# Designs tried in a protein design chat: VH-VL binders against q09243. Part 1

All scores and structures are predictions.

Target 1, 141 residues: q09243
Amino acid sequence: ANFISDPRSMFPKMVRTKNAFHFLQYFMGTFRRMFRNKTEMIEHFNYYDDQVKGTDCHIQEELDFARFKSYFDRYTRTHYNPEIRIIFAIMTKDSSHMTVEFHVTSQSWFGFEDHFHMIIRAVNDENVGWGVRYLSMAFNC
Positions, changes and structure headers below are counted from each chain's first letter, unless a header gives other numbers; antibody chains are not in Kabat numbers.
ipSAE, averaged over its two directions, is called F for ESMFold2-Fast, E for ESMFold2 and O for OpenDDE. V2 adds 0.75 times the mean of E and O to 0.25 times the DockQ between the complexes of E and O.
Where letters were taken out, [cut] stands.

## First folded at step 1 (VH-VL; framework fv_namilumab)

Design e1
Fold by ESMFold2-Fast, scan of step 1:
Structure e1 (fold): chain C 141 residues (1-141), chain A 117 residues (1-117), chain B 107 residues (1-107)
Amino acid sequence: as target 1 above (141 residues)
Amino acid sequence: QVQLVQSGAEVKKPGASVKVSCKAFGYTFTGYYLHWVRQAPGQGLEWVGWINPNSGGTNYAQKFQGRVTMTRDTSISTAYMELSRLRSDDTAVYYCARHDTYAFDIWGQGTMVTVSS
Amino acid sequence: DIQMTQSPSSVSASVGDRVTIACRASQSISNYLNWYQQRPGKAPQLLIYAASSLQSGVPSRFSGSGSGTDFTLTINSLQPEDFATYYCQQSYDTPLTFGGGTKLEIK
C-alpha cells in the first residue's frame, strides 16, 4: 500500500440521519463501540448537539458537553461489555422531537454489574438531522 | 499529512473587525470540534471558543460573547473566527486547534492579529 | 470557571536533570488534564492527554500523573530540545482553561 490510514479514519464519522429509527440504532451502536477506542467515542459524540445540556443526580450543576465527556471517559475506562436498551420512547407526530429513556448495564473491571438510566431529548434539525439537546443520567439515585 | 493551515497576519485599527480562517487537511473535517485559542505577546494561552463543523453550533468564552462569531464552510473544510470591535488588548496570535476526545492534538500555525492606531 | 494554577512559573535546569512541573485545578476535573509544550515562535504541541497518556511520537522521558485537582508533568532526563514553555489545560468543562505556563530555562 502506498498510503497509511490514520486509525481515526478507519471508522469515518457517521453523518447524522433524519430518520428516528436510524438515529436510535446509530446512537446505541456508537455507545457500545465507544468502549473500544477514541475514534468510536468521537462517532458517538457526533450525535450530540454541541450546546447539549443536562443533569446528573450526584451533581448540583447543569452539565454541558465537556462534563459528559468526562463521565463517558470515566465510565468507559472502568467498564466493559456494555448493553443499552430502550425503556420507552415518545416522538412528536411531525418527527421533530423525541424523548427516550435507556437502561444501561455493564461489567465493572472490579467484578460488579453496574446499572444506570439515561434520558435524552433529541431534536431533528433540518440541516444535520437528529441530535441530543438534553441528557439526564441517573447513577444509583 | 493531517494539518490545519491558517490565514496570514492582519493589522487592524481599534473598532475594526478581523476574520481569521483555518483550513483542514488530511482528515474528515466534520469529525472533530475545532477550537480557537489566543496568546498575547509574552503571555499565556486563552481559550476563545469552539465550533462543531458538522452542525455549525458554537460555544464562546463569556469574555468574547457578543464580539466573536465562529463559522465554517464544509465544502472547503475551512473554519472562520471573526472578532469585532477590536481593542489594543486583542493583539495576539490566534490559533485554531482540533479537539480529539481529550485534548488539542493538531494546531494551526497561528495568525498574528495586531490592533494599533 | 475552573482556574488552573501552574508552578513554578519558571525553572532553570541543566541537561540530564529531572524536572517536575505542578498544576492545580480549583475543582475536581477527574483526569481531563492535558500538557502542551510550546517552543518560541511555534504553536503548542500536545505531550500528555488524560493526565497520564503519552501522545504518539512524544519521547518516553515525559510522563504525567495525578487526578482530581493535583497534577504533575515530569521530564526524567532533560534534553536540549526540552527547553520550552509548558502549559497544563483542563478539558473537563467550558470554558477550557490553561495554566499560566512554566518556562524551562538553561542554567
Scores: ipSAE 0.005, ipTM 0.525, lowest interface PAE 14.1, mean pLDDT 82

Design e2
Fold by ESMFold2-Fast, scan of step 1:
Structure e2 (fold): chain C 141 residues (1-141), chain A 118 residues (1-118), chain B 107 residues (1-107)
Amino acid sequence: as target 1 above (141 residues)
Amino acid sequence: QVQLVQSGAEVKKPGASVKVSCKAFGYTFTDYYLHWVRQAPGQGLEWVGWINPYSGGTNYAQKFQGRVTMTRDTSISTAYMELSRLRSDDTAVYYCAKEGYFSDFDYWGQGTMVTVSS
Amino acid sequence: DIQMTQSPSSVSASVGDRVTIACRASQDISTYLNWYQQRPGKAPQLLIYAASTLESGVPSRFSGSGSGTDFTLTINSLQPEDFATYYCQQYHSYPYTFGGGTKLEIK
């Protein structure tokens, strides 16, 4: 299905947490802070932007966590006014699985707007905590 | 064990105000939105609004805008809904409900009967 | 506002029966739909969220399906405790809106 088989964890030990809020903040923490607490996170989990979701773009690349983090660490040095919007977020009631789609917008120093979509699928291992199983990125068309 | 405990029944005259409380137990009060939903006797459910207990931010259904005020006190894990300029058609059971991660109302208070009669 | 229409308004059934309740939205709500059960004199209880995901602790005889504008709640092999009123609710857009309810009665 959409989960990547990997015998090793894709995350450093410090991101292995049972707290979904801390997992998402750490995962996305190399650019503008998304949420201050779980209550603000929940606000974004409830809404879907149909216009952004309808963007007909090919998935550019499936990424492991290290490559994703490296990309966004560089991204924050070349862009300003980043805005992260959650397009779709779902988590199983037992907190075992999570799927989140993000739309990221920003401006380059030349004034160009950059837009792209990210999708993350994560699993909460009972004894270890949250880990990413699938990442993809698609640029807007 | 998650539980929402509401204040007792109220009887009010038209034009009065009512303030209903909802005290949270068994979870971190500031982590989840609280919604208010009402139900007139023998009728269906109607959404009133929500409060973000962390920030105090609110969102009200347009029908209640200007008459409803939602507040909270984080020191006692309690949310409040105040409805002013009461009319007979405001007679209903008022529920508070905790929002889960899916905008699902996973836990509900027992309800507070508000009767508005002249 | 998004209008939610449930059908039927009431249904009579016997223990062991299979019952299906329908819910229709006036516009596309994707899968942003919850189902609740309300017993007389009690607060509603969540059964299903995101149109088809069963709430923890809810018996497997309950199932939900649908997307867009048409949704169904199915109860396989009805039990005595299932006689209650059922409500659908959309959370796609504010204000959140509920269906008119379907009362499930003993035949």
Scores: ipSAE 0.006, ipTM 0.520, lowest interface PAE 14.7, mean pLDDT 74

